VHH binders against Transcriptional regulatory protein CitT (citT). Designs and how they scored, part 5

Target 1, 230 residues: Transcriptional regulatory protein CitT (citT), of Halalkalibacterium halodurans (q9rc52)
Amino acid sequence: MTKLYKVLIIEDDFRVAQIQEQMVNDHPYFHVISTCRTGGEALDYLSEKAAALDLILLDVYIPDVKGLELLWAIREKFRDVDIMMVTAAKEVDTVQEALRGGIIDYLLKPVQKEVLHQRLDAYVQKRELFGERRQVSQEELDQLRQVQVRVQVGETPLPKGIDRLTLEKVVNALEEAETQGLTAMEGARLIGASRSTVRRYFEYLIHTKKAKAEVNYGDVGRPERRYFLC

## First folded at step 22 (VHH)

Design w2 (from v5 with S30D)
Fold by OpenDDE, fold request of step 25:
Structure w2 (fold): chain B 230 residues (1-230), chain A 120 residues (1-120)
Amino acid sequence: as target 1 above (230 residues)
Amino acid sequence: EVQLVESGGGLVQPGGSLTLSCAASGFTFDRYALAWYRQAPGKKRELVAGITSGGTTYYADSVKGRFTISRDNAKNSVYLQMNSLRAEDTAVYYCARFGPYSWQLDFDYWGQGTLVTVSS
């Protein structure tokens, strides 16, 4: 395969965009050509560059966009670009509406690199199946059913870097700390892991709304955060 | 050991220009996003500009059109070109690295900071 698929990321969070960009670029058949933060930027970009794009990674939560209005705007004006949803939005009505918008996939955040790559591979298979062909057989259509839109529902498996047993230990440590909370350093001592490791787990707990943090910006080098169970 | 070392801060007049530099070490530079944050006295720390590993840039609304973030992977460095400086830009500027995991809510390393003072 000689073709590289061009990807546009529409994501307002700089950090999320970085993660997605890295994941996509690590795939041998994909590369990110640009990232947009707002619906306005996205539509402006597409007005100029849509013909060069193959795939859009689209978040539902865009600051200047209500609901899925951006999705529909893209569908109205740029029908030849495929759209994969990558979002924290898990509401059934949102998913259903997105499907009606002709998305190729719906992935819930946080997305694991391996999962994203699998879905990108599936996308490639579908695209290559069509190729330059003008007609398809029933057998080929049946194959397409295997690569149809998947909707990731419910809680995702633990992401890479998060071990269940370790997570339990971390939760227990936070529980025992009660209102005092724990810094990453304190957690590291209790769990017998590195500060960076424990911090990763704490941040994961915050991400999953199981914990909260108070941040002290007075220090240099690394942020000092104290973590609490919710 | 991950290290970020800022330089280039100083005193400038309103309307002036300044370029900040950040030298990074202790990690695979080209795989990480970098950012500039600033903190003024009595104010909260705020993101000024960011740049992904792939070179995509982000700017705070307050600095759009005036500041430019760039990176040189060969030199393990990130830069902030600041033009049309205003008194409101006075702050300590920090170079920061974003962690490798999507569930991390903050940058995991930053430098000692460099003071930028904009005053007539």
Scores: ipSAE 0.170, ipTM 0.648, lowest interface PAE 2.0, mean pLDDT 87
Fold by OpenDDE, look of step 22:
Structure w2 (fold): chain B 230 residues (1-230), chain A 120 residues (1-120)
Amino acid sequence: as target 1 above (230 residues)
Amino acid sequence: EVQLVESGGGLVQPGGSLTLSCAASGFTFDRYALAWYRQAPGKKRELVAGITSGGTTYYADSVKGRFTISRDNAKNSVYLQMNSLRAEDTAVYYCARFGPYSWQLDFDYWGQGTLVTVSS
């Protein structure tokens, strides 16, 4: 049976914590057991429950903490818990210091579910390499190096109603259409979504200067827009 | 259609207790975070308490130790137990659902609200 990894989220924003919790819980090998909002809460929790934890998702910006003091405090007292940074902090000094703190990964917000899952998979792979083994080969160590700490940059936040996965599908559909372009109806059929939904995505792409629209007057009735990638 | 219906509001004396309920329908309840907001006259709506799909809770500093948020997934309901009520707790209380998109940081559905009046 695959081990279920227990995760603690340290995040002062309730909504962000919810997002992360959902993402983590959607992974078959991970489960969030708690969320802490402050450094004090986190340390209190860890003092009691650290032995049950495998992984911490830690934000740099915690209200009662200066810089990475919480990271270091955790490292000093709770060395057996792995830490993944999930934060908006992109300063090189912060990243470097975090790495010195022994983090297993550094993810910049906003974090996509797919990216997080990939990183969690990498984490699992690394953990499984050690398993019950007490010795490792050079080849295994080389493999482990490939799974080392990475800095993942989150993609630009999308507006309300725009899903990244769906957006990718829409973009792909437009790419495939090439110079023919797509109407909202055609897009809807290709993507398997409503006309209104696809139109929203097309208009978003126009707004971000990734697409353009032309009006077609050939059909009887209301003019229809045809969308193209720029 | 997503619906949130609050109940339990009323008049209570300072130091009293009250339990608010929110009945949810029209969505998979156990997958969403829920929250209680309140809005006093002339003030902005503020988050009072929240509960994630996993059961993690959040409280505003002003209500910590006095209010408790809970959920019953079998009943598609979220509750707010309010103890040691104060005059400043007087407000319309709203139940809210977290938005459906995982990258969004807002609540997208609200109930009509229930009035809580704390007065001697």
Scores: ipSAE 0.017, ipTM 0.292, lowest interface PAE 7.2, mean pLDDT 85
Fold by ESMFold2, fold request of step 25:
Structure w2 (fold): chain B 230 residues (1-230), chain A 120 residues (1-120)
Amino acid sequence: as target 1 above (230 residues)
Amino acid sequence: EVQLVESGGGLVQPGGSLTLSCAASGFTFDRYALAWYRQAPGKKRELVAGITSGGTTYYADSVKGRFTISRDNAKNSVYLQMNSLRAEDTAVYYCARFGPYSWQLDFDYWGQGTLVTVSS
């Protein structure tokens, strides 16, 4: 049985923190135990709770931190915690410096839930390959490389006409509709897009097996196509 | 239908206290962040406090140490405890919903507001 991994989020934007907390908590094997908004708050939390923590989701842009100083402070003092960057910082020299800091992954905002979950799955697989082991073979190390490659290439590219941010809004609308589902017209009103646009996103979700459609009679007796998350 | 209904506003003297409530319905409350905004006459609406679905709180600098946001998921309610009130806290206070995944970073539902007046 896979353990429950404990996550700290370090993120100064309340709204982005909400998104990350919910995406992590939707994963069956991960749970956010705290969110810190400043570097000072994060270091205080870690001084008390690092031993109970498995993974940090770290933003570069934190108000009281210059560049990657927080990453390096964590690496100096809390060597047993893993770090994944989740940030809007996309400059090559920033990414290269972070990678030299031994981070497990670097995700650029905005991050879809499916992408984050794939990277969390890879993290679990890597942790499980080591298990209670004291030694590794070359084949086991090669498996770690193949896990990393599989995660990086495992996301299906979105087809032309499907935008990832709009797709997330469509998924959220279907989640809110729960057992009622949505017609394309209802989705269009909720999202602020055309009926044909929303239908295109619903059909993509059906194609990728993330949604289903059912036919039901409306009040006037005509059938209507309603969409539900799987 | 999504509803956010604020209550608890009123007239209060400087230095006094007041508790605002926001009752939520029509959505899965525990998956969303909630926030309090306020708008004084002639001013722009500003964030006062927020609380994520996981309970993480945020405060504007102007209210830190005086205001406390909390939520009760069993009652689908969010609260704003306001202490040491000042004349500049006079405003209409709005409850707003965010999430669960909105990379456009906008609040999608707002209450009608409740008026708080701080005056002698």
Scores: ipSAE 0.578, ipTM 0.850, lowest interface PAE 1.5, mean pLDDT 85
Fold by OpenDDE, last read:
Structure w2 (fold): chain B 230 residues (1-230), chain A 120 residues (1-120)
Amino acid sequence: as target 1 above (230 residues)
Amino acid sequence: EVQLVESGGGLVQPGGSLTLSCAASGFTFDRYALAWYRQAPGKKRELVAGITSGGTTYYADSVKGRFTISRDNAKNSVYLQMNSLRAEDTAVYYCARFGPYSWQLDFDYWGQGTLVTVSS
């Protein structure tokens, strides 16, 4: 059977961790073995299990961690574990410092599954290139340089399931609704799409900080949300 | 149709224990994170505990060391073991499912809730 790379996720929000876990586990060569919420938990875990770990997905924003202190702590004590940053931190100084910390990649949130998988594939290629070899040629090193850290500075491409034209229609509908906003049901009627489809677009807009929602949580079933353009 | 049905609530004395259960249906259970929320009278609904599809658990600070969330994928169920219960734990407890979208950071379904009353 194909070797599975073992991944540790360090993320304070278990919802985000869930998303990342699913993305990683959907990759044929990777498996999440654990998730840690805090720097303390992460260091404790690594003290016992670092030898079995291949890759860490690390967020900058950890509650008990200042800046990139956790990254540096990990680098100092656990040098054989690779680290990929997955974070909302866009500051150049943070990125530069992380690079100095020897990270293999830096991904900005929100991360698309396809992008993550591409980066994981690149990671595998890099590792497989070394293999069991003890020496490398200049040509091989040159190949490795092509797999260098890609800092995604641009806007996140539209994820699967989000069509640009449909998104524009949804945005337009929200604009027209003004302060009244729209429920998914109302949006569905206006756009001529299913409620679930429209909801997907609304939630995407919220995630990208283009919309907001007023949520009415009932006692049972699905919460009712009214969406507004920011 | 997605359904979450909570059970196990009741009256318990301070220091007592209670186990809540949530039976899920209408979706691929093992693909979703689940959580327990609670809402006390006059208070906002708050996260109590969460569990990822992979089994990673998270707890509110107020319940750490006392509550344990677990899941049984074969039974499409999530559980909340509550020990050392306090009066402030009195609330309606809701089982919730994490949304299906990769960019959604909210729960999209929950059950009818089950009342837990901690009183002497």
Scores: ipSAE 0.031, ipTM 0.531, lowest interface PAE 3.0, mean pLDDT 86

Design w5 (from v5 with T28D D106E)
Fold by OpenDDE, look of step 22:
Structure w5 (fold): chain B 230 residues (1-230), chain A 120 residues (1-120)
Amino acid sequence: as target 1 above (230 residues)
Amino acid sequence: EVQLVESGGGLVQPGGSLTLSCAASGFDFSRYALAWYRQAPGKKRELVAGITSGGTTYYADSVKGRFTISRDNAKNSVYLQMNSLRAEDTAVYYCARFGPYSWQLEFDYWGQGTLVTVSS
């Protein structure tokens, strides 16, 4: 039987915690057992329940904590719990210090579900390599290095429900539409997705200031939104 | 159609207790975070307490230790147990659902609210 990994989320934003909790719980091998909002809460929780935990998702920006003090406190007192950073902090110094703190991964917000799951899979792979084994080969160590600490670099992470490939298709469709724009229905037809799905992508593009919407009143009935690239 | 219906409000003396209920319908209740907001006269609406789909809770500093949010997925309901009530807790209390676009970090549906008055 595959081990169910228990996860603690340390995040002061309730809404962000919800998103992360859902993402983690959607993974078949992971379950969030609690969420803490402050460093004090986290340390109190860990003092009682650390032995039951496998992984912590830790934000750098915790209200009652300076810098990475919470990370170091956890490392000092609770060394058997793995820590993955999930944060908006992109400063090189912060990342470097976190790595020195022994984190297993560093993810920038907003985190895409698929990315998180990939990282969790990598984590599982690493854990499984150790298993009950007491010795490892050089080849295994080399493999382990490949799955070790990664810093998310490159393209800006996409929020939950936004797939990069699909987003590219949506953008291309809008580009092709040029000044004509697209309704959600038209987009759905072109992309081969539901109206609601395409609308989500259009709204994301608006949110990121990549697209705009205009309301058309032409036909008898409910006004419809037409989307354009900016 | 998504609906949220609050109940349980009323007049209570300082130091008293009250339990608010919110009955939800029209969506998969178990998949959504819920929250209680309140709005006092002349003030902005503020978050009082929240509960994730997994049961994690959040409380405003002003109500910590006094209020408890809970949910019953079988009844599609969220509750707010309010103890040690104060005059400053007087407000219209609203039940809210987390929105469909989670990346917006917004609550999208609200009930009509229930009035809580704390007065001697």
Scores: ipSAE 0.021, ipTM 0.332, lowest interface PAE 6.1, mean pLDDT 85
Fold by ESMFold2, look of step 22:
Parts: sequence; C-alpha cells; structure tokens
Structure w5 (fold): chain B 230 residues (1-230), chain A 120 residues (1-120)
Amino acid sequence: as target 1 above (230 residues)
Amino acid sequence: EVQLVESGGGLVQPGGSLTLSCAASGFDFSRYALAWYRQAPGKKRELVAGITSGGTTYYADSVKGRFTISRDNAKNSVYLQMNSLRAEDTAVYYCARFGPYSWQLEFDYWGQGTLVTVSS
C-alpha cells in the first residue's frame, strides 16, 4: 500500500556498496534496485531506467569521473531524479559546488544507519508534502523550511565540543517541542545528558541562528530560559 | 558459532576449470557480503572476487572474464567458478565474510582455505 522508493547506488568499492545497500534496504520505505560501479555504467542504467528511480546515492570518487562531472551529467539529462551525496569528499569547494547542484543532502562517510534513515525520513516527508498537492500553502512551505533547518545543522562543520549525533538529538527534541520550547533541564532529561551539556548545544544553535531563547517569567519562582527552533 | 568451510580445491591442468564452494553457518548469511581471497606462497593475500548481500559482484582485473562469483542464500553458500586456469592462479583460496555495517572495511571471519594447484 505505501510507496516504495527505489534507489540507485553509484559506488566503486563493493564493501562500501554492501554497507549502503544494507542500510537502505533496512529502511521500510526504500529499496536498492541497482548498484553501479562506474559513471559509464550509471549513465547507461539511467538511459533505460531513470523513470523507475526516485533517488541516487552518489559518491564523488568514481574511477572514470573527474570531480562532480557525473552529478552534472545526471542533472543535464535526468532532472527529475533526486541525488544524495554519500562520499569521503570533504573539501569545502566540492561540498559548495554539489549543494549548488540541487542535491537533497550531502553525507560524509562513514555514515551511521540511524543518520541515513533520518535523512531518508526527511526526504519522504518532503516528497509527501508535494506529491499529494498541485499547489502549496505558506504553512506547507514553512514545514519544508523546518526540515531544511534540521538538514543544515547536520551538514555544518562542527566546533570542538559539539558531537553530531548529540546535536541531532537536541534538534529533534526542540522540533518536537514546537512552540512550547524546552529549558536546559527539560532537554537534559529528554536526551539523557547533563544540563550543562544540553545548554552548550542550545547556545550553539542560537549562535548559528538555528534557535532562539526567551525568558519566561512565571507566577512563582525564578525566570526560566526556554529554547525554540527559529 | 560462525563457520566458513571451503571445498573444491585440487590439482588441475592449465586451461582447466574448477568450482570452489564455501558453506556458511552460524549467522544470517543473507545480510553479509562474501569474498574469495587467494594467497600464493611468499605473496600477499589478494582479493579475487566479492559479492554483496544484494548480489553486486566485483572481480580483480587478473580474473575478470575467467572467474564468476555467485551465492545461494537458500543453501548459505558462495561459489567461485574458475575457468581458463593458469599457473599463476595456484594459491590457497579463502572465503571471507563482510558486513553488514563494517566501516572499518575489514573482513571479520575467514575460512581455513582450500588449495588450488594449476600444473601440468
């Protein structure tokens, strides 16, 4: 009954392909229908099967391809297939160029299954926002922005003392709190970390303009600082 | 316990054929990649062929077109069909498993090996 998203993996190392195939196939809504080892194989496959695909997991480092040439070739001929980068390529110029190519995400190897599944879930949410509609409201566009903020947090180079997995847990907690927000104490209990740790992550999100804080004066007790996603 | 048991090795003439088998037990075979490695005396162990849990295959350049890897999940077995054998294919052949999420890119279990000798 539910849509099964069909995935092409482009990866030249069969061990890495094994990891990606298994992670994708473990997701209830996604299935790998093919894996290509070269740019030529990928373009040949797409020439016959692009209409059957939803998503490509693409490595930058493919033997017969320079830089992002394969990304651009796919964008030229197969504009409706979505692309997620899964690669060891971490140079800022490469990342920026890929992002300008309209990719849906950029994941640095090694990728944990939980992280990939979270990004696949976000992809499904975006697809479902548009797939049942011919037009969108501002509220629906704001939902898209909320998902984008989460993706941006996950892709940003992180300063010393900020762990990506913990940051994702903090962002998820704030997202679920919506307009209610969280205090550092409430966040600490939800995440299972110290109050000072959670406050560090909240302040990082404020500093990067992904969150805001408000002081709430109650009828009893001292004022409390509450944190919200922007 | 995990077991990988190779069989099918032996003496074969140049130009001949041989099929190696690796019977696996003690784990969910369908979730792992399998590979064949070989080691000739005095040489490094080298990857010959691999197959992912989803059926994607890999071959070293030295064996492309001559060797075929396959798997049968119902029998928990991986096979290496070796055709057009040459003297340089003489080695101990090892079955190894990989996965499902090993970013260390290491094979975590190896069989004991089966000897293939290609000689007149």
Scores: ipSAE 0.580, ipTM 0.851, lowest interface PAE 1.5, mean pLDDT 85

